VHH binders against MLP-like protein 328 (MLP328). Designs and how they scored, part 1

Every score and structure here is a prediction.

Target 1, 151 residues: MLP-like protein 328 (MLP328), of Arabidopsis thaliana (Mouse-ear cress) (q9zvf3)
Amino acid sequence: MATSGTYVTEVPLKGSAEKHYKRWRSENHLFPDAIGHHIQGVTIHDGEWDSHGAIKIWNYTCDGKPEVFKERREIDDENMAVTFRGLEGHVMEQLKVYDVIFQFIQKSPDDIICKITMIWEKQNDDMPEPSNYMKFVKSLAADMDDHVLKA
Unless a header shows other numbers, all headers, positions and changes below count from the first letter of the chain; Kabat numbers aren't used for antibody chains.
F, E and O stand for the ipSAE by ESMFold2-Fast, ESMFold2 and OpenDDE, each averaged over both directions (binder to target, target to binder). V2 = 0.75 x the mean of E and O + 0.25 x the DockQ between their complexes.
[cut] stands for letters that were removed.
The coordinates of atoms that the task and the answers printed are left out; those that the model quotes come from them. Centres of patches stay.

## First folded at step 1 (VHH)

Design A01 (framework vhh_8k46_1)
Fold by ESMFold2-Fast, scan of step 1:
Structure A01 (fold): chain B 151 residues (1-151), chain A 124 residues (1-124)
Amino acid sequence: as target 1 above (151 residues)
Amino acid sequence: AVQLQASGGGFVQPGGSLRLSCAASGRTFSSYAMGWFRQAPGKEREFVSAISWSGGSTYYADSVKGRFTISRDNSKNTVYLQMNSLRAEDTATYYCAADRYYEGSFTPSEYDYWGQGTQVTVSS
């Protein structure tokens, strides 16, 4: 049984990579209005909405359970990628490493993919693998699609 | 966990070139920001260069900017430091380091994993 691993998936989305990247990079304050069934709140703990290294706290519902997640982000404009490094929260009770990378790649004028890479390491062998969290972050990208397309 | 092995050091004359390599073992190399630091005898460890997880952002100490180039190959789990126009003041043990939460800090204490050093001596 693996104690650490990397999950990778590709989520097909519509529109421009630039618009999707902007939403994830600079506009997290719009998430509760766009996908309120997943994300109930986002607050800045340190930095700005669009700053590299900003620390944000997320209030969300995963598998019917309200949870909190504190992360530090890294911005990579050249590759249109945002990395969320897990610091504290319910996820971090299960995992000692939880890093999620969202990269936005233009495939055609109207079609993009969001490539999600989740890098994880368990706190101990008794903890489950984080497949439920991978499903959750995939659903965030997919459900955001219509909101970004309309903006 | 990440284990790092630095190599490529040696003896060179002023104006010479060396390429340092840092080979990573472990499952998460591509998610880490990587840095090079150096320590000369009797001095504290100082920042040399850093590269983001994707290779999209690079950073250099003023003393090496324009002479050194950092790069990475995530398919080979390796980071490189190309050192050109070497000077006597570049003489030091060079260390590679991995930072899970790279933000722009150039302080050694912010890095999570460290490799064994490789000695670079620049002398005539």
Scores: ipSAE 0.000, ipTM 0.123, lowest interface PAE 17.6, mean pLDDT 84

Design A02 (framework vhh_8k46_1)
Fold by ESMFold2-Fast, scan of step 1:
Structure A02 (fold): chain B 151 residues (1-151), chain A 124 residues (1-124)
Amino acid sequence: as target 1 above (151 residues)
Amino acid sequence: AVQLQASGGGFVQPGGSLRLSCAASGFTFSDYAMGWFRQAPGKEREFVSAISRSGGSTYYADSVKGRFTISRDNSKNTVYLQMNSLRAEDTATYYCAARDLYWGTYDESAYDYWGQGTQVTVSS
């Protein structure tokens, strides 16, 4: 198996790319209310909800197991992208690099996508590839679609 | 194997109520949006109602809005359809269906998995 790699997927969404970007960029505090079966809590460790370089801690359920993830985010308003750089947590027990980029692209009035790019590197050769985490983050984007559309 | 088991159908008088259940197995239920469709004799299958993966959003066909309520219990891998104020026009076989990671369509073809259906007959 590869020791590092990049996964890319596209998630079709409803509504505006701007509204979805705003939710992921600035409004993570709404995630437990919107998709509580996935995300049970999000707290600020450093910075603000909308600041570049903010560090947040996520409490979530992946594959039926409660996990914790600490990340530092980078905001790219020009490309409507937010990057989550993995720092600590269950994911980081398997990976020494875990960067997830969510980019929101308006293709047409009726065609909006969230392009998810996951850049990863294993702690060692015996660790599994993070395909389960890719499925998880894809699920977050897809499930958030209804909540963002409803405002 | 993926299975969807619909139940709760039966015979009711106009104005009556029924609650349909759809028990899912063989997949991670919380990763799927769920829908109810129906097919009346001599008609194509039509959309009735849908519920998002979290249960936070619901959609209804205009013909059933205000009378039917869709809900789900992810801990029990089950989706429900509460049918109130039933009319003769609601007579059909009701099917539950699951769709992969994408949400936001009434399109039958967007659903990946289908149950065998449960018959609902509304007649005086």
Scores: ipSAE 0.000, ipTM 0.093, lowest interface PAE 18.8, mean pLDDT 85

Design A03 (framework vhh_7aqx_2)
Fold by ESMFold2-Fast, scan of step 1:
Structure A03 (fold): chain B 151 residues (1-151), chain A 123 residues (1-123)
Amino acid sequence: as target 1 above (151 residues)
Amino acid sequence: QVQLQESGGGLVQAGGSLRLSCTTSGRTFSEYAFSWFRQAPGEEREFVGAISWSGGITDYADSVKGRFTISRDNAKNTFYLQMNSLKTEDTAVYYCAAKPYRFELLDSGYDYWGQGTQVTVSS
C-alpha cells in the first residue's frame, strides 16, 4: 500500500457553482445550520471569514466520531477553488500532509460539479489511507447543495 | 470536562529513574492528546513531551529525548512519563495536561491541567 497519494472525485450539484463557491470561500459560519449532522461548529483562529490565509477550526462528526480539524485556507478566485491545508487535529495524527481542494465548475447548463482533490501523506506505514475522510468531504459537498438551493 | 491528577514524584539520585502517572476522570480519555510540562522555581513552564490521541505519535523536548518516554493506557484512563538517567537539571514540578480534540464552544482551545508533582534530583 501507498504511503502518499492523491484522491480525486466529482460531486454533482444542482445549485449554482457561484453560490457554492461563495459558501465554501466566505460563509463557513453557515455550515452548522446547513449541515449540522456533519459540522457542529466553525470558528476563526486567525483572519476573517473571507480572508486568503485565514485559519479556521472545525468541529465535526466523521463516521460517528466527533473530531477537530485546524486548517489554513488558500483562495483561488480565478479557478473558483478553495484549498484547506491541514495544520492540526485528528486527521493530522494520521497524516503529515493533508490538503483538500474544493473546486466549483459549471461544465454545461445542467452539469455543475464540486471537484474534490485530496493530497495526502501518512505519518508512517501503519496508518490507514484516508479514504474515510474522502467519503466524509464528499458528503459535505453533496449535503450542502440542498441548503444552497434555498439561498 | 476532564480532571487530571499526577502521582509518582519524589526524591531521586542523579542517574536514577522515576515514573510519573496522570490519572484522568471521564469516559472520553481516548479522544484526548496528553502532554507533560515542568516548571523549575523561578522559571517559565516548559514542554517535556506529548502523546497523540491514538498513541501513534509522540514528541519530546530536545533536553529529554532518549531519556524520557511518554505512554498511555486507555483501559486505565492513565498516561505516564517514564524518566530515566535523571539529571539535577530535571528538578521541577511536573504537570500533566490534556488537549481535547473534541471542543464545546465554552471550552474550545483550553488545556486541562493537573495540580503538579514535585521531582527532585540530587547530585
Scores: ipSAE 0.000, ipTM 0.141, lowest interface PAE 15.3, mean pLDDT 83

Design A04 (framework vhh_7z1x_3)
Fold by ESMFold2-Fast, scan of step 1:
Structure A04 (fold): chain B 151 residues (1-151), chain A 120 residues (1-120)
Amino acid sequence: as target 1 above (151 residues)
Amino acid sequence: QVQLVETGGGLVQPGGSLRLSCTASGFTFSSYAMNWVRQAPGKGLEWLSGISGSGGSTSYADSVKGRFTISRDNAKNTLYLQMNSLQPDDTAVYFCAKDLYYEGWTFDYWGQGTQVTVSS
């Protein structure tokens, strides 16, 4: 098994890249209502909902387990990308680097992709690779699709 | 306990059609993306199609695009794959898989599979 790596995937979604990007960039407060089985709560620890460098705390269920994740976000409006830099939480017990980039790319008038890049480094050799977290974030993007379409 | 049960496989002539079903239990079905994957004799897994939790988004591998249609009925906790214009090289065990939307590398859960044989 590798001690560090990068996962990249593309999630096909419907509608507007701008609307999907806005949801992930500025409207995380809507996540518990949209995908409540996955995300039970989101709280601002520092900054605003749409601030560069804002720190947020997520309460979520991953693979049937309640977890907490604290992240600092970076906003790249030019590329319609938002990066979540892992700081604390259950993920960070397994990983010392956990950076997830969500980029939204319009492919046709009604089709987009969400390109997810996960940059990771394990705390130690005994830890598993974070393929379960990659599946989790992919499902967040996919399940958010219909909620963004109806907005 | 998560359970996925595939049904609907069988023997069919080239050019024929089959509809596969996957019944799910042990998780909130509408909250997860679902996928169909297959494994031909002596080969690895091939991802075929994915559908979002609500059913609003679908994706297909080029090998099945235009021939196969994925759908779901969240009230019945059931995933479907309508397979048209079947070819001998569609012969495989077909599995449904939880949580994977578009990528054939990682799977959370899948069932026992259902055998599809296409022969003349």
Scores: ipSAE 0.000, ipTM 0.106, lowest interface PAE 19.0, mean pLDDT 84

Design A05 (framework vhh_7pa5_2)
Fold by ESMFold2-Fast, scan of step 1:
Structure A05 (fold): chain B 151 residues (1-151), chain A 121 residues (1-121)
Amino acid sequence: as target 1 above (151 residues)
Amino acid sequence: QVQLVESGGGMVQPGGSLRLSCAASGFTFSNYAMSWVRRAPGKGPEWVSTISSGGSYTSYADSVKGRFTISRDNAKNTLYLQMNSLKPEDTALYYCARDEYFGSWYEFDYWGQGTQVTVSS
């Protein structure tokens, strides 16, 4: 119905915001080993694993279907946030804007929140809202929790 | 085992106030956005307000902005709706609804049984 929007969720996780942030900021190469049922591969198209502006290609399974997503990342160390700006891939066939921000906020010594903000705009009004993609990225943060805690 | 139980409804005169509560159980309350939805006699459901899982974001229908306040207490698994300056057109059965996340307006998967609010002179 809406042609554009913003989704926000606050995923409760355990441990330190710093360790979770490091995983998402600098260690995407560990994702297939940690959550291989979601992410099958991650490769660098341009830049480094930890550089602002790096372009990465993700191979993943969403809603039972293998997909590819190319993104340009932005790093905000002050706010412990990483932004994934959509460039190409299956998602971009439905959306002309797809920006996902992961921010890690310490709430207590053992509890954090991963705040996920998805800014989206559909290619046309016949496309569905990206609710399936929001559920997908929420599940990535939740399933990564145990692996970051054990690191 | 997911349960949402509303309370706090009643009969008030125009200009009055009521505070609705929704007690949640059977799931991790802090993982979900929560909404209030109302149904007036003879009409379909109308979305009233939504609050994000951690409480940082709220949104309201234009008809209730400035009069209603949504809030939550994740430690108590409870959702609230403070209703001020009530009008006859606010008369409805008010439902607590679970949402996957803030902004997913059509993803309500569980509803309470509702609590009746009647505003009459």
Scores: ipSAE 0.012, ipTM 0.436, lowest interface PAE 8.5, mean pLDDT 89

Design A06 (framework vhh_8dlx_2)
Fold by ESMFold2-Fast, scan of step 1:
Structure A06 (fold): chain B 151 residues (1-151), chain A 120 residues (1-120)
Amino acid sequence: as target 1 above (151 residues)
Amino acid sequence: EVQLVESGGGVVQPGRSLRLSCAASGFTFSSYGMHWVRQAPGKGLEWIGNIYYSGSTFYNPSLKSLVTISRDDSTNTLYLQMNSLRAEDTAIYYCARDIYYGEGWYFDLWGKGTLVTVSS
C-alpha cells in the first residue's frame, strides 16, 4: 500500500464555473439546503464565510456514518480554486495530510468541469487509502450542480 | 460477486430504437456514477455518456439528442436508450463503473458487453 499520494478527477458540470466557484468559495451556508443528504451542517470556527484562511466545521454523512471535519480554506480567485486543508475530524484520524482542491474550469461554453485534487498522507501504514473520501467529495460536486442550475 | 451484466443487444434495422440494460450486483449501485462506452469493429473505445449518482447526465456531443441514459437505483439497473440507429452504431456496448481517483476519468469495473448490429 502507498503511504501518501495524490488523487485527481474531473466532474463535468452543467452550471457555470463562476456560479459553482461562488458556492464553494463564499456560500457554504447553502450546502445543507442544497445537498442535505450529504451535508447536515457547516459552521464558522474562525473568520468569515468568504475570507481566505477561514476555519469551518462540517457535519456530514459519509458511507452512512455521521462525521465531523474541521478545515482551513485557501482562496485562489485567479484560478477559481478553493483548497480545504484538513485540521481535525474523523478523516484526520486516518490521515495526517488531507488537502482537497476544487478548481472550476470552463473550457468552452458547453465544457465546464470541477477538477478535484486530493493530496493525502496516512497516519501510519495500517490505515486505509482515502478512496472513500474521494468518492464522497466527487459526489458533493456532482450533486451541487443540480442545485446551482435551479438558482 | 461484484459485476456488471449488459443485455438488450441484437440485430436491429436502421432508423429503429433500442434500449440496453446493465444489471449491477455486489456493490452499492446508488453510490456510483456509471458510463456507457462502445467499440465498433476494428476501432477504439468511444465514450457515449455518463450518469452521476445524483441523476445528472453528460453526453458525448456527437451523440447528444440520439441517446438518453437513465438509472433505477431500486433495481440496480442502468439504461441506454438509442434512437434513429444507423449502420455506424454497430458495436459492442459496455457499461462501466466510474472510479473516483487517478489521473482523469477512469473505469474500474466493466461488463462483458452486448453486441448491437444495425443492418438491413
Scores: ipSAE 0.000, ipTM 0.144, lowest interface PAE 16.8, mean pLDDT 85

Design A07 (framework vhh_4orz_3)
Fold by ESMFold2-Fast, scan of step 1:
Structure A07 (fold): chain B 151 residues (1-151), chain A 120 residues (1-120)
Amino acid sequence: as target 1 above (151 residues)
Amino acid sequence: EVQLVESGGGLVQAGGSLRLFCAASGFTFSDYAMAWLRQAPGKRREWVALITSGGSTDYADSVKDRFTISRDNAKNTVSLQMNSLKPEDTAIYFCAARYYDIWTGEYDYWGQGTQVTVSS
């Protein structure tokens, strides 16, 4: 069984890549109101909501279980991508590397894709692969679509 | 039509203060980050200060603790309060707007600039 790997998926969304990117890059404080069934809270541990290198703590529900995740973000405006690098939390009990990249790509005037890349490495060979977390982050992007369109 | 118009520049003695203003029109000002950049004679343009659409501020190390950026969304203005001015602050100061809340990268809109001259 693989001890490390990279998952990639593409989520079709509506509207502007720019508007979706801004939500993920700079407006994480809006997530609990937009997708409260997934994300119950987001707090700043260090930096600002829009700072490169900001550290945030997420309270969320994955597979019916409440979890906490602490991450440091990296901003890449040229590629309209934001990377969330895992530092601590429930995910990090399973994985020693957990980096999730959200990239927003305009395909037509009204259609975009969110390309999600998950780079992972297990704590040890007995841990499961993080396919459940990939499903979770895919759901975040998909469910955010309606809220971004209305904002 | 998009327009950014700077004002408040001028000549000041070292140790003095100036306040720059930028009046914006033609776009949804509250959705944009606003920045000040400067260009000294014969040098590259450098970033000075940024205020995000949400009101967070960031500063270049060379001006930290001396300059303060602020915005008034009701009036579509951004301001730069410059204290303890040094001769090395002499430059043309540009107001710029960016949809994304980061000081690096390409800005969407630019003003024409206002001259600041600091004499010793």
Scores: ipSAE 0.000, ipTM 0.177, lowest interface PAE 14.9, mean pLDDT 88

Design A08 (framework vhh_7z1x_3)
Fold by ESMFold2-Fast, scan of step 1:
Structure A08 (fold): chain B 151 residues (1-151), chain A 121 residues (1-121)
Amino acid sequence: as target 1 above (151 residues)
Amino acid sequence: QVQLVETGGGLVQPGGSLRLSCTASGFTFDDYAMNWVRQAPGKGLEWLSGISWNSGSISYADSVKGRFTISRDNAKNTLYLQMNSLQPDDTAVYFCAKGRELLYFGEFDYWGQGTQVTVSS
């Protein structure tokens, strides 16, 4: 039958937690310019760029393959976290649950992390685990750091 | 029943222009990305351009950037390809292709019958 799990990782960052949080929370329209080798487009399906509950559609390249992902986001300003809840797309052909939480934590004045939590459930037991998607979202957070530092 | 019908092909001289149209039926047109694909004589399929459900995202193959313009009219269930500065190498059968999703380019569920474009003097 269906298999499920949770992946957790921490990505070290040099840019400020507040600037990273703002980028992921309110400024997804900057992603194609910042990390165009990963993200080719992002559009609003419902809501605004900074709305809790906004639905956005991403056009991206994962493992050399163009893919589409539609998600509803949840904003948690108190914890500096944004959750992306999967609705449709290539990922959702493999998974019936795909929730990714990006939390920005300042450990010290010079040490910031992005804590990524991925909660997943497969459509069926023939599907692969989403380890490649975890590597992908980790790369998004890491590569964004260079651009946040310049912003 | 899904149906895609291309029109507007024909014979044109090098440097000329042509506009292709694709009329869609049997599905909710504005819920899907749409694509133009061509097949030149003796060659495989080449993806040319894609447009998202609301025209918010548009992409072109390097071979046609700056010369071709994709557009859609959701009220009319119609996809367009404006082709300028046509070259003999643009001679091909042009297909309208339905994407699987709102933004996906390059993988297709349904195809039209195609329309022939010949660029020759």
Scores: ipSAE 0.000, ipTM 0.116, lowest interface PAE 17.0, mean pLDDT 86

Design A09 (framework vhh_7pa5_2)
Fold by ESMFold2-Fast, scan of step 1:
Structure A09 (fold): chain B 151 residues (1-151), chain A 122 residues (1-122)
Amino acid sequence: as target 1 above (151 residues)
Amino acid sequence: QVQLVESGGGMVQPGGSLRLSCAASGFTFSDYYMSWVRRAPGKGPEWVSTISSSGSTISYADSVKGRFTISRDNAKNTLYLQMNSLKPEDTALYYCARVEYDFWSGTPFDYWGQGTQVTVSS
């Protein structure tokens, strides 16, 4: 058991990597409509919806609890990856490092995977590991699949 | 049907080298990030290194940076760990692990090998 670590998972999704990547990279304003049981709101604090280094605030429900998360994002178009670096919020009360990378990889004409990498470090030894947050972000990618496919 | 089989462990003196191998079967090896995780006597598991599916992205624990090198051969479904400048504190059972969050155990690995013992002593 560590006070820091890296979680990685792969979520099988349908359709094009480009469409899924665009949704996570540039179209976060569509999240509440697509997966409103998870995400209730997303607002821009600084930058634009599609800008590298933009700061956004998320209102969401995790394990039945409403939470807020403020992040600065990094865009890597070459690898079709977007990174969310935690700045403030409920997660950051538990963790002093929380970086989540979503990478979209085309496997076949109709199938892709979303590789989710979570880099974390606890505020102190009393805090739980963020396994529930890994489950949460995996669910976001999986539940978004149907909405992106229909768009 | 997922199987991970480690080999290459043994006894070495401080400053020595060992090369560990992990033979993977039962899944598409080239689709997964792979890790080496070790367990020292009386301690919990400690992550050592991770390598991406293609081999282009690699990370190491601070305790092994500059001494250990992770690599993979996707054509052979094999993961490697080259261990140089070994220290007594590197003594541990070394596991090959497939990177995939496992909800049953709450860990970032869903399959582990049986482990291979590395002992560094004079």
Scores: ipSAE 0.000, ipTM 0.140, lowest interface PAE 16.2, mean pLDDT 86

Design A10 (framework vhh_7aqx_2)
Fold by ESMFold2-Fast, scan of step 1:
Structure A10 (fold): chain B 151 residues (1-151), chain A 123 residues (1-123)
Amino acid sequence: as target 1 above (151 residues)
Amino acid sequence: QVQLQESGGGLVQAGGSLRLSCTTSGRTFSTYAFSWFRQAPGEEREFVGAIRWSGSYTDYADSVKGRFTISRDNAKNTFYLQMNSLKTEDTAVYYCAADKFGIYYTEPEYDYWGQGTQVTVSS
């Protein structure tokens, strides 16, 4: 019955780390076109598409259910990482901490990964662990790879 | 258009093994992402495991990790689910699914589905 935790996974990619990082960092407006089966919309609440500290609102389908998520992002160009800090939405009814870090790492010309770290804390002990949300964000990274390869 | 057809289902005792096959037609096997889903009576269809077209990426539901292995054979236009250490709770109709590009963890996003094959695990 853990109240908080950290999930870490690595998603192998075929598209370049740089192209993936640009999508997640600066081009969230392309997500509905790229992976519309998961993400139906992304809008700016505050800031710009590529600004550190921008606040965005996502409309998406997770486990067949339409949900909304509001986040503030942090950009780390040195490590090619973008952090999404949860503020409001369906996820935040279950969790009081939900921070997801997407880091794009090229280990060799043919060994490229998206390292996803999810830091979470439940609203209360009755809430489930967010393993379903981890599977969801893994699928976003994997399916975005397909779009990046076609581009 | 592509067609998917499952085979290999049946009755097996708890602790036993079974291998499911899904044969594809109409498309190049290597361009697809392939998944297995299952549905127990009265339950919703749930994700079991997936493999990307490259074969280098696989993912599994937590309930089957370490027991089930997904693989593919491009020469036979077939992909497989090797099920080991079967439990009575693994009893379900197993469906294979395919999409040209994506791995999805929910049913509605897949373009192609098989008709399903029954797996029954007895005590």
Scores: ipSAE 0.000, ipTM 0.108, lowest interface PAE 17.6, mean pLDDT 83

Design A11 (framework vhh_4orz_3)
Fold by ESMFold2-Fast, scan of step 1:
Structure A11 (fold): chain B 151 residues (1-151), chain A 121 residues (1-121)
Amino acid sequence: as target 1 above (151 residues)
Amino acid sequence: EVQLVESGGGLVQAGGSLRLFCAASGSIFSINAMAWLRQAPGKRREWVALITSGGSTDYADSVKDRFTISRDNAKNTVSLQMNSLKPEDTAIYFCAAELWYGRDYLTYDYWGQGTQVTVSS
């Protein structure tokens, strides 16, 4: 039987929760320019850049290896959260459930937290836990900070 | 699993400097980042500075160019050098550690007890 779990972390970031949320919710097309050492491309497979249920394909480098990830996103404007539900790609060879939630929470006028929740289930017991993917998505939020602040 | 011990707080006049220290012990290999946060009476807890295991640093806009966070990896100690202190910097300063491995990541799982910094005019 597959092993499953949930990882939760909080990344301290600067500025406005609303501006960070907008970048992750509606402006994924800016990711390659902002954090090109992580994300090389993002394309729409279905929907719009800002639509609930849009399906996007990401080309990225994780642990020095080029990978592809296809996801369906869910938008929660009330909680300033966006969920990426894994459909296909390298990560889905390891996991049969991979849902990553990015929530943006204002803590002070100039400081926010990006709360990242990763819900995962392995394909089988021989697969590693996705700690490397948690490290990766955390790095995306952290490295995006300066680019959102400049916008 | 991880213990954080803070030191260096005190009373200082506006324009002065203080250096805070945070010593980490226990399962330190599980720590991804060390941070300083502060809370003034009646205010929200505010993030001040962060340093990662790799040495990357970040600062709140309110303290940029005045505060410097650094790490001594050999001693597992993180320090916060606070220059050009203002009365508005008066707060209890907390050291916190973020874990990055395990089933449940709890950001700032481990907190110091806090050290009081009072800046008089």
Scores: ipSAE 0.000, ipTM 0.089, lowest interface PAE 20.4, mean pLDDT 81

Design B01 (framework vhh_8k46_1)
Fold by ESMFold2-Fast, scan of step 1:
Structure B01 (fold): chain B 151 residues (1-151), chain A 122 residues (1-122)
Amino acid sequence: as target 1 above (151 residues)
Amino acid sequence: AVQLQASGGGFVQPGGSLRLSCAASGFTFSSYAMGWFRQAPGKEREFVSAISGSGDSTYYADSVKGRFTISRDNSKNTVYLQMNSLRAEDTATYYCAADLEWYYSGEGYDYWGQGTQVTVSS
């Protein structure tokens, strides 16, 4: 079994890459309203909602368990990508590296792809691979689709 | 049955190029992410590159970035690895692999093909 790796997936979504990117880049405060069954809260620890290097704390439910995740984000407007670098939380008990990149790519006027790249390294060989967290972040992007379309 | 047939390996001098092919059958090819892995003599298998089912997303190991290019032709059920500027350190058996839901480096791909040997030597 691998002790580190990279997962990549593509989530087909509807509408505008710019609107989806804006939601993930600048409007995380809307997540509990949009997808409250996944995300119960998001707070700023440092920075602004839309600043490069902002640190945020997420309260969420993954596989029926309430968890907390603290991350520092990096913004890449040229590529319409936002990176979440894991700092603390339940995920970081399993992983010592957890970096998730969300990139939004327009494919047609009404169709986009959210490309999710997860770079991970386990705390030790007894830890499971983070396939459950990949499924979780994929679900966040998919379930956000309808809310962004209505915005 | 699912089959993945890797080919295109051989002997090449440093600085040369090779193109590997992996022909797939037994599944809906465009729905599967495809990856290339390699294993050098006496070493662990390592990730080389991956491509999404649509072909829109690619990923490369740092050791091959800028030299290797992964591509696919869904009409031919084939994934390719174009290897340029080959080095002695690229000598390995190269394997192709398929995964239904996503592509990733490391263990866990659903299906693995037979290997094709690449030897870079003067």
Scores: ipSAE 0.016, ipTM 0.335, lowest interface PAE 6.1, mean pLDDT 87

